# Designs tried in a protein design chat: VHH binders against q9gzu0. Part 3

Target 1, 229 residues: q9gzu0
Amino acid sequence: MGDPNSRKKQALNRLRAQLRKKKESLADQFDFKMYIAFVFKEKKKKSALFEVSEVIPVMTNNYEENILKGVRDSSYSLESSLELLQKDVVQLHAPRYQSMRRDVIGCTQEMDFILWPRNDIEKIVCLLFSRWKESDEPFRPVQAKFEFHHGDYEKQFLHVLSRKDKTGIVVNNPNQSVFLFIDRQHLQTPKNKATIFKLCSICLYLPQEQLTHWAVGTIEDHLRPYMPE

## First folded at step 21 (VHH)

Design q5
Fold by OpenDDE, fold request of step 23:
Structure q5 (fold): chain B 229 residues (1-229), chain A 124 residues (1-124)
Amino acid sequence: as target 1 above (229 residues)
Amino acid sequence: QVQLQESGGGLVQAGGSLRLSCAASGFTFSSYAMAWYRQAPGKEREFVATISSGGSTYYADSVKGRFTISRDNAKNTVYLQMNSLKPEDTAVYYCAREYVFKYGDRKYTYLDSWGQGTQVTVSS
């Protein structure tokens, strides 16, 4: 008899296989919550904390028809789609987010956060929580680290700083677990040309097998380090 | 496996010309935009030019009028014709694949693959 962990893994694999046949995602069996913390270099300054409005899980290899429809609709290329379909990761999309600071009028609205040319941010941290659907259990922290350091995304911004086209850009952290969707705004004054990079959306990549890997603690426990005292 | 291989770099005098090539393999070349970037010593990598899958081109202001980006889909190759070269053009030139897609109501570009680069040196 295999160890309990081995049995659990096997059960999960069987479930995955069944869902694949049904063109369903394992991720669809979960409810998700996500928070975004902008950690500042100044240690005395508390992080800016945001809540994701809705987390949209996408397991692309289980939604081949939808992906191909997107290709037909010219949303993305066939080749890129094929590459995406080969991935065994769940994409957790955070299309919009809002400030958790409710004491300030206007901060409760969905917004884009300026990432550049400001240099006071140390890193972006995403906290992911989940639970089984139809469960009365509390959300649990997913045991995965989602961080994007300032130096890493700034480097990528600088690569495209001289590009004056109007397209957004996507940048990713070194381990390709955090993808930032960035809007570029080119401001031209008679005196100066400036470019602003704004964070519009985030997508997290999580291996499918990690969907059931939870850490200990509550949402509050994990948010505490990023919340004002 | 995606492969990008640059060639055509070398030493040239100011005012001279070079033509760079980037041979692509491991993907449907015609479906992607391609771009050239360069990195001078001690500087950050910077955008030079891009060409869409449809053939639309865009250039950095610093090279506009001097450089021309083109592509041959039959040969899976993107080119950079560099004329009127200046010492400040000295850099390692990199070829990149650009994934262009729509996400929500916005269009995004993602640089997902890079070549190893080719050295271009312009002497005064």
Scores: ipSAE 0.814, ipTM 0.942, lowest interface PAE 0.4, mean pLDDT 88
Fold by OpenDDE, look of step 21:
Structure q5 (fold): chain B 229 residues (1-229), chain A 124 residues (1-124)
Amino acid sequence: as target 1 above (229 residues)
Amino acid sequence: QVQLQESGGGLVQAGGSLRLSCAASGFTFSSYAMAWYRQAPGKEREFVATISSGGSTYYADSVKGRFTISRDNAKNTVYLQMNSLKPEDTAVYYCAREYVFKYGDRKYTYLDSWGQGTQVTVSS
């Protein structure tokens, strides 16, 4: 019988094969961690790094129970879930996140982030990590790019700037891997009316087949470029 | 596959009228809100009008009273009747599917599909 590592690998391969055969979502077999980095245009300015308090996977590919779980957890409405069932992607929701800065007192709470009309942000970067459930192994970086550049979400903000309705908006990056849930606030100043776009939540889209594609390195390795000093 | 195809654009004199159509396919049309946007040369795309699945309408201030959005669910088509056209209405007009949903305790809208657009030119 092979070494414990070999046995584990074989077991995982069997599981993967079984899941494929049963057309079950692989996402159900993983735990996730997510970090959000706001990278600034100014090179001297360190990125603002946030840790997602809870990653909520909503699995599609006809995995109805997980979709419904999302509904139960108030991630989606029932109406929203119907459309999700027709898609073959995993949605990773980040409804709450907190600053990783320890020097900022009280930043352990959910924070909204103003994205517009500020223009000092270059891009939003999301880092996704996963591991097999019930595994003592460390989280591994998912090999996917989750970036949303300022120009891309600003364009979409401007599209809806003239809309005076009170609904939030969802915007996505060009490759449809990052979705931002945005709250619009209209502020009246003595001089003018201003509109603010605040980030409320993030959702990452990942093909299920990519859930088993990991990059090399640890969480720390991947966070290092964004870590506060 | 979701498809949106705009038509009805053209050249019109100021003060004239034009009716745009957007034919939709690949989804349950009656279940979605539909919207019109426009993009003038050198400008960003801007909101014009939206109509909910239930028929409620909302307009940009710039077109309110002049434009009317409507829909025919039997034909899977959304319309934009444009009256009293002005040169500043010159733009490519786009049809969009607007998905409205609740996320948590908040309502959100998402424009998930766009047509190719139809050119509207209003001459002085």
Scores: ipSAE 0.712, ipTM 0.896, lowest interface PAE 0.6, mean pLDDT 85
Fold by ESMFold2, look of step 22:
Structure q5 (fold): chain B 229 residues (1-229), chain A 124 residues (1-124)
Amino acid sequence: as target 1 above (229 residues)
Amino acid sequence: QVQLQESGGGLVQAGGSLRLSCAASGFTFSSYAMAWYRQAPGKEREFVATISSGGSTYYADSVKGRFTISRDNAKNTVYLQMNSLKPEDTAVYYCAREYVFKYGDRKYTYLDSWGQGTQVTVSS
């Protein structure tokens, strides 16, 4: 006796009100699994696939630290403040990972992956799965695309090649759904200077209510295109 | 919405000077770092200078000693004083806002907003 989507939205709004009273985010009510695939340009070469050991949610609209506050502030105005409050955005951070190769004994590592000056990667694909915390339900794929094509991040690296301060940089894909945290290193050689850009962490950026909008299929179904062997 | 508007560009003889301005609106200017970048014809945009919210400055090697970045928080404006100009300085100059934050034990910079650019042409 009513629209299923309308009832779901009403339930989410009631939960949001309760969470604001407790100083908790909606994202804190979910379990996550996240995988990162580095897709190579060479079609026969299998992706380098990694499982994130811990997905760390950060909300931009709570009292917790806002890591990418600038993105939210850039849309701020009296008119846009109401729209922003209705969108509620979550950041999901992935600082540590483990390889999914059969021949690698399971261990977790800090992210430390050279992205430039190499040119063999076509894109980075992040696969995000969620479920309600403490549920026995299987994880389901979040209905969102998280891809960052090589050309898009290389252009941004080129902007800062001459910048030699010690701070890292953050770059985003065109849809602002994937943010890469990048360390810059400048190496001096006898003939030339060399600069490398090293991936330190990944952040996914999406409206938090999207965490309950799932595509069909299992984790295994969605990982299959990227699986080694 | 964040707005950054550059001005002060133009044609100048080698050895001359120009002062660029970037008027900022739509955000708390004093809380952000501000930067200048430039793009010469056929090249990618490149870093020129940055000034932190606290006034600390950093320059690309190619302009150090010749260019000075400064800010006036009362006027929401960042400046680039360019002296001893060379033909190699010919470019469109862009103002940018930098969001600087900590993540773990490191600082990161995100360039989240750009101006429209102002042309600087340095003739022989």
Scores: ipSAE 0.655, ipTM 0.861, lowest interface PAE 1.0, mean pLDDT 81

## First folded at step 22 (VHH)

Design r3
Fold by ESMFold2, fold request of step 23:
Structure r3 (fold): chain B 229 residues (1-229), chain A 124 residues (1-124)
Amino acid sequence: as target 1 above (229 residues)
Amino acid sequence: QVQLQESGGGLVQAGGSLRLSCAASGFTFSSYAMAWYRQAPGKEREFVATISSGGSTYYADSVKGRFTISRDNAKNTVYLQMNSLKPEDTAVYYCAREYVFTYGDRKYTYLDSWGQGTQVTVSS
């Protein structure tokens, strides 16, 4: 078995074993860039595009565990077989992002984006790029799809609309690749009560094995459909 | 595997009472918050009540004073005592597990597991 893909796989598995021996994760070996596009339903309206200022990777063991449990239980048993370790998940947290519109860049510190009540958004798209840490190579798009359609998160918001406590809510898309951290704000006026749902942070779920799988193209190529101009 | 099984639903007259149970297995029950939600015909699922791992409770306004959530950690069971029932309470009632955590300085709740639901019908 001397083909290039088999040799690459064997080398990667050896690296994973060495990292486990040193108590380092595979995700610690990568740099990330991430962009968030809010795609509008209206055909003529260009997406609202944001750049994540810092992508924070967290490694979890997702074998029979929920992705969010790893945030609290970052320590995992390493006696699992290599087959089980291939199910490890990288959580890629995007707590802050800024608009890529040139005419407002200097005026934006941090943006919370209101997701509800509104009906003009079709979906949220996250664009993830990576490269080996300390590499001269350009960032390449990770071969994974991160989309969260409005109908899917609205349904979950409606479940908790009557819940008026102060806690934030986390919701996920159907394939569990995108998790939204949502603050609920309850407005009381003399005329009405209203609740709004604001996006505070995004977490992407990425199986560890996908860290070394890239699609073709550059950052520019993949951003072009969402660019404001 | 996490399993949540509701029971105790049925037909009851307005003004009556009913007690729902949710048997939990496959996790450390005492470490999690538990909740009840309901879904009326043609409507989306809505929050009813929650009880923290420490026993603190919170209720939707529509049921406060009539419903009581409780838990028995020795039996891995959460309950919903429903008094003074109204036709508007007719729904499928779902038990849910809440994963509560702190991220940065903010507390978040993720509803990570749901039961199969039990039908409650309140006749006029």
Scores: ipSAE 0.641, ipTM 0.861, lowest interface PAE 1.1, mean pLDDT 80
Fold by OpenDDE, fold request of step 23:
Structure r3 (fold): chain B 229 residues (1-229), chain A 124 residues (1-124)
Amino acid sequence: as target 1 above (229 residues)
Amino acid sequence: QVQLQESGGGLVQAGGSLRLSCAASGFTFSSYAMAWYRQAPGKEREFVATISSGGSTYYADSVKGRFTISRDNAKNTVYLQMNSLKPEDTAVYYCAREYVFTYGDRKYTYLDSWGQGTQVTVSS
């Protein structure tokens, strides 16, 4: 009798195969919640916590037609699209996020968070939760670590600092699990030229096999370290 | 596997010229934008120039008018012609693949591959 873990894996694989035949995404079988915490270097300073308005799962290998359409429309390169199609990962897109602070009027608005030139941030932490659709069960934490340290994204920002074109940039953490979509703004002040990097969107990459890997605890348990006392 | 190999670096006197090449393999070269970056001693890597898949070029202000980026899709090679070189141009020059795409209503650039770099030294 195979290892319980092996059985689970096999069951998941069967499910995936069935869904693939139906041109459905395994990710589409889940509801997702995501939070973004900006952890500050100052330990006494509470993290800035944001809630993602909507998490959009994209299983690239199951959206071939859409991807190809994007290629046809010159939105994506064919080569890059093919590379994505070969990956067995789900993309979790967080296009909008809002502050969890209810005590500040106006913080409920969708805000682009400035990541640079500020240096007070230690890291960005994304907390991902999921549950089966049509389940009455609470959201569970996905057992994956999504962190992007300041040094890692700053380095990438500095690489493109001299680019004055109007294109945004995408930067990723070393393990390629967190992708930041960044808007670059070049500001001319009377005294100086300044460049600001604003976080517009986040995309998490999760191996498909990890979609059913949950850690213990509630959303509250996992948010507690980042919540104001 | 994506491979980028820079060549053409060396020692040159101020006011001189140098042409760098970057040979690409392992992907459809013509489908990607290519860029040159450089890293001077003790400094962070910085943007030099980029050329789109369609041949549109963009330059850093510091090299505009002196450097020219070009590409030969038949040879899977991107070039950087550097004229009127200055000591300040001394750096390791890196070739990079740029993935340019539209996400939502915005265009984004993603640097996903780098070469090993080639040393350029400009003497006074």
Scores: ipSAE 0.727, ipTM 0.901, lowest interface PAE 0.5, mean pLDDT 86
Fold by ESMFold2, fold request of step 23:
Structure r3 (fold): chain B 229 residues (1-229), chain A 124 residues (1-124)
Amino acid sequence: as target 1 above (229 residues)
Amino acid sequence: QVQLQESGGGLVQAGGSLRLSCAASGFTFSSYAMAWYRQAPGKEREFVATISSGGSTYYADSVKGRFTISRDNAKNTVYLQMNSLKPEDTAVYYCAREYVFTYGDRKYTYLDSWGQGTQVTVSS
């Protein structure tokens, strides 16, 4: 194997290739921008806001099939590609992001945010923007709600708390628009035995029609509630 | 189209044994991991045991040594043999299908289908 930097670059390239080569997508006709806000319960505290460095679109065959079924197979046939053209669901994967804090040098990193055990997060909000690739128009906000409240993901973490195997878990919000990819880490110190749940990737899951339904306003208008001071 | 139907629950005396079955249909059973979870009154649902498509097993600490998960791919059925039952094992037991996959360089599990559950009651 190689040095750690070389491994990270190779892993990203493999993920991108897997997601795109398996699926043709109507979403390929759009450019995307996505932001992730970790909203704190304290009203005066501004969100931890991140810009996604690469949005990886994949289109699946219907809304009721989960995102993971379409990624399971490593091979892809011409008949599957034809079926994909009839599909209504787009998956938008976000494995890497960059902090938007002014006092931090801008570095793209793998997602690595502790979600539990902590009690200061109210919800995760994802803001998705799109435009036609051939357009020189500004990005517009997709008219869809991507929120995952703390209580909803905490309940799912508790279901697997006694499960000590090393696999990660995937959890979804009630309307199945946000999927969180979670690694569990079991820390044993001389004084404490703790499990932490750490966010490693997000996937947004939406009907195809959402790509052409835009709300009013600019990126700045929609980011303002979440921007740092 | 995925269907999971548990059976074999009932009332049993402490120290006794019980065997749960989960009949599966609507998917390629041999390609998926299968699991048992349970929910006691007033508590959150909790993991009991899982068995991979290849037959590897993993158990919660509270049941290890007393419970055995197994599968019969020819019958599309997963089983939970429960021995040395205690009143604390009283719960509704749920069968679940686990989609296990590699995403990037890590493995993940998504619990995408559940049965309706079967009641197990262990009396003193």
Scores: ipSAE 0.614, ipTM 0.837, lowest interface PAE 1.1, mean pLDDT 79
Fold by ESMFold2, fold request of step 23:
Structure r3 (fold): chain B 229 residues (1-229), chain A 124 residues (1-124)
Amino acid sequence: as target 1 above (229 residues)
Amino acid sequence: QVQLQESGGGLVQAGGSLRLSCAASGFTFSSYAMAWYRQAPGKEREFVATISSGGSTYYADSVKGRFTISRDNAKNTVYLQMNSLKPEDTAVYYCAREYVFTYGDRKYTYLDSWGQGTQVTVSS
């Protein structure tokens, strides 16, 4: 007898096959909402919370020039016959956002958040929600963890602190689910010389099949710990 | 599986020279930038030099003019020629693969693979 999980997986695989014939990915069938919280170390201080204005999916299924090819291979250590086939992955990019502070007139801006040198941030938390396109159902939280602790990105910044070329740098959290796109700015004043690391974009990396696996709760439930009020 | 194996480290007198090699396998070597980083005792790992897939080089200020990075795509090997060595150059030297790409009209570098490192000790 077929179990419910096997029937659901088979239905998902049939949809993926149909989408390949149309040269579409599974991710193209979803709407996304994403929020970014910069969580402060001080327990009583509320997070700096931002809503991403447009979540930009980039597919890595068969593209030759994938932006994060190496991460795809390291993200899958699964033991099943189905999971041994090439995993379909999606990169969800967030280059622009707006503040959710009530006392600030929020306008969409390119991401430009100073991450270093500073010592007041505990971690970056990304909250991802999805729903089927053309559905009138509410967005639901994707069941995946997207956190990047200060200590983890600081060490990677220190590797390149003395590197003065014009390239930006990309760093990832230990789970390789969050990638930070960092601009390095070298400031020289008559009395000080400093390097600033600014966040320019975030990419979330996940298997496309996870887009149909939702956690419990609403957007409001999941945002409440980070709300600025 | 990407593999990077450094060799050529050792003990050398100040003012001397040493050549490090990094043998690479498991990927199309000629398509990637390659770099050297180093970590001195009690310090964080720091950039030394990088060489693009096309052969363009860039150096940290502390080693410019003394160190030369080069690559041999036929042997899948990147080299670091270190001349005029100073005690301050004492460190574990790491080979790294760099993925360089364009995103939003800017170039970005992602350091996706590291070697095990080779010790260089410069005595007075």
Scores: ipSAE 0.651, ipTM 0.856, lowest interface PAE 0.9, mean pLDDT 81
Fold by OpenDDE, look of step 22:
Structure r3 (fold): chain B 229 residues (1-229), chain A 124 residues (1-124)
Amino acid sequence: as target 1 above (229 residues)
Amino acid sequence: QVQLQESGGGLVQAGGSLRLSCAASGFTFSSYAMAWYRQAPGKEREFVATISSGGSTYYADSVKGRFTISRDNAKNTVYLQMNSLKPEDTAVYYCAREYVFTYGDRKYTYLDSWGQGTQVTVSS
């Protein structure tokens, strides 16, 4: 019989196959926790830390009907939908998040966080944790990096700054692991017109094979760098 | 594979006209919105115009009344007719595919593909 790792991999593959047949998601077998840290350029300034209220996993095989419905309703193109369905990636949606720190400037208790115009943020960091459902084990950190640097999303904001339509925008980090859903607001001030980009939601992209890849440490261990001393 | 190829750029005198084309392949062209962006030297890329899959158009204020975006679905091509060109219009012009969708209670656009660009130079 193969090495224990090989056996585990085979077992996982069998599970995935079974879930696929049932149009279920491997991600549905996990509970997720997610935290969002806004890391500031000023090192003395503590990060703004948010806890996601609910992480919603979306697998292409699990959402096929919804995707097709969207196509029928002209919400999305068929082509884009098909492309999505072909990807072996789980989407982890964070539609709502709450501030863990009320004393940090810019932290809102509301879902919306202003990302622009401001230049004090260095990067957005998302921390993802998971455990098997119905497990009494603690949440483990998913071994994936979810970072979005200010320069990268600002560039994309500037691309659409002159676009005055009312649609939101989605921007992504270079490795396409973090997607930001952004609301654009054009404000008339007494002096000039101003545009604000507000974060409405975050979606993480994770290869399905990484769902069982965990790093060591507790939630607290991984949050520690972003928490107030 | 998604491919976008711009053409039609060149040197033109102020007040002149130019028509850009973007040939698309590798996807169902008629299902996507298409957009033009431009990047002037030393500046960030900026929005110029967009046309929805249904043919609705939107323009940046700086080009309204001078530029016209159009599409030919039979040819999988999006066009940018540029009239009354100004030196300020000098830039590399990029074609982009726009994915438009609804998420929650809001409509979003996502730029997921870009062409290589075509140079437009307007002389004084």
Scores: ipSAE 0.765, ipTM 0.920, lowest interface PAE 0.5, mean pLDDT 87

Design r3
Fold by OpenDDE, fold request of step 23:
Structure r3 (fold): chain B 229 residues (1-229), chain A 124 residues (1-124)
Amino acid sequence: as target 1 above (229 residues)
Amino acid sequence: QVQLQESGGGLVQAGGSLRLSCAASGFTFSSYAMAWYRQAPGKEREFVATISSGGSTYYADSVKGRFTISRDNAKNTVYLQMNSLKPEDTAVYYCAREYVFTYGDRKYTYLDSWGQGTQVTVSS
């Protein structure tokens, strides 16, 4: 049995492979970068900024057969699949992310961020950047807001707190633009039982028409508010 | 359009029983897991029970042995049989659709739809 790290790596590879199979769409004309900022309630505390290792765009409307195959394989429901096919939405999958802090040993490694139990986070902010493929142009900020406030995801966590099954959960922000893939870890110490919610992956939903809608500024400009000192 | 409508709530004495129903429409009912949640006054909504599309059930510890979740696919209805009710079971009970899928090597549950809820009051 491989070490936990090996297993995680394999799982990630499988995920990537799965997602890549769904890739040949308008979104394929773009390269994407994504950053995740955990903004803290304490204003004096700088945000924890993470870089997504790889952004995988998926446009489902071009892959009807693959989606239906997923249904046949019980990976997706027929209804959900049909809904996806009807939507002109690009899914931007962020399977893993790593800290942008280079001064701390191990920060370059992919990690899960604990979202609960903690109350120091105000919101999660995802910053999405893109450029045309084969372009030497810099990445441009996609003109879309991806935020998930603490209160909104905590509420959803609490709904499933009493579920002791081993399934992960997906939670979404109110406007359904940010989906968090959450691992639940039940910890038992001699003194206490606790459930930890860890962020494993993120998926952003972007309307197709917004693929070419860029805001002004550089990656640095947009990251600056979240950058560590 | 997905619709979930709970019914069967009411006032019952401690030790009594109720059967809740949730009528579903607007989707292929048999393809989804269904769940019951409840929200007590002043508390957050909490998980009660779930039943998979295949009929596998799971319960919160607080209701194990007392509650039974079941489904009738022909009627597009999920049920919650509640026995040995306690005052602490007083809550608004919500029906939810659960989308269960595999993402990578992990199974995930997504609660994508809720009913309006039905009030259950258990008197001491």
Scores: ipSAE 0.809, ipTM 0.930, lowest interface PAE 0.4, mean pLDDT 87

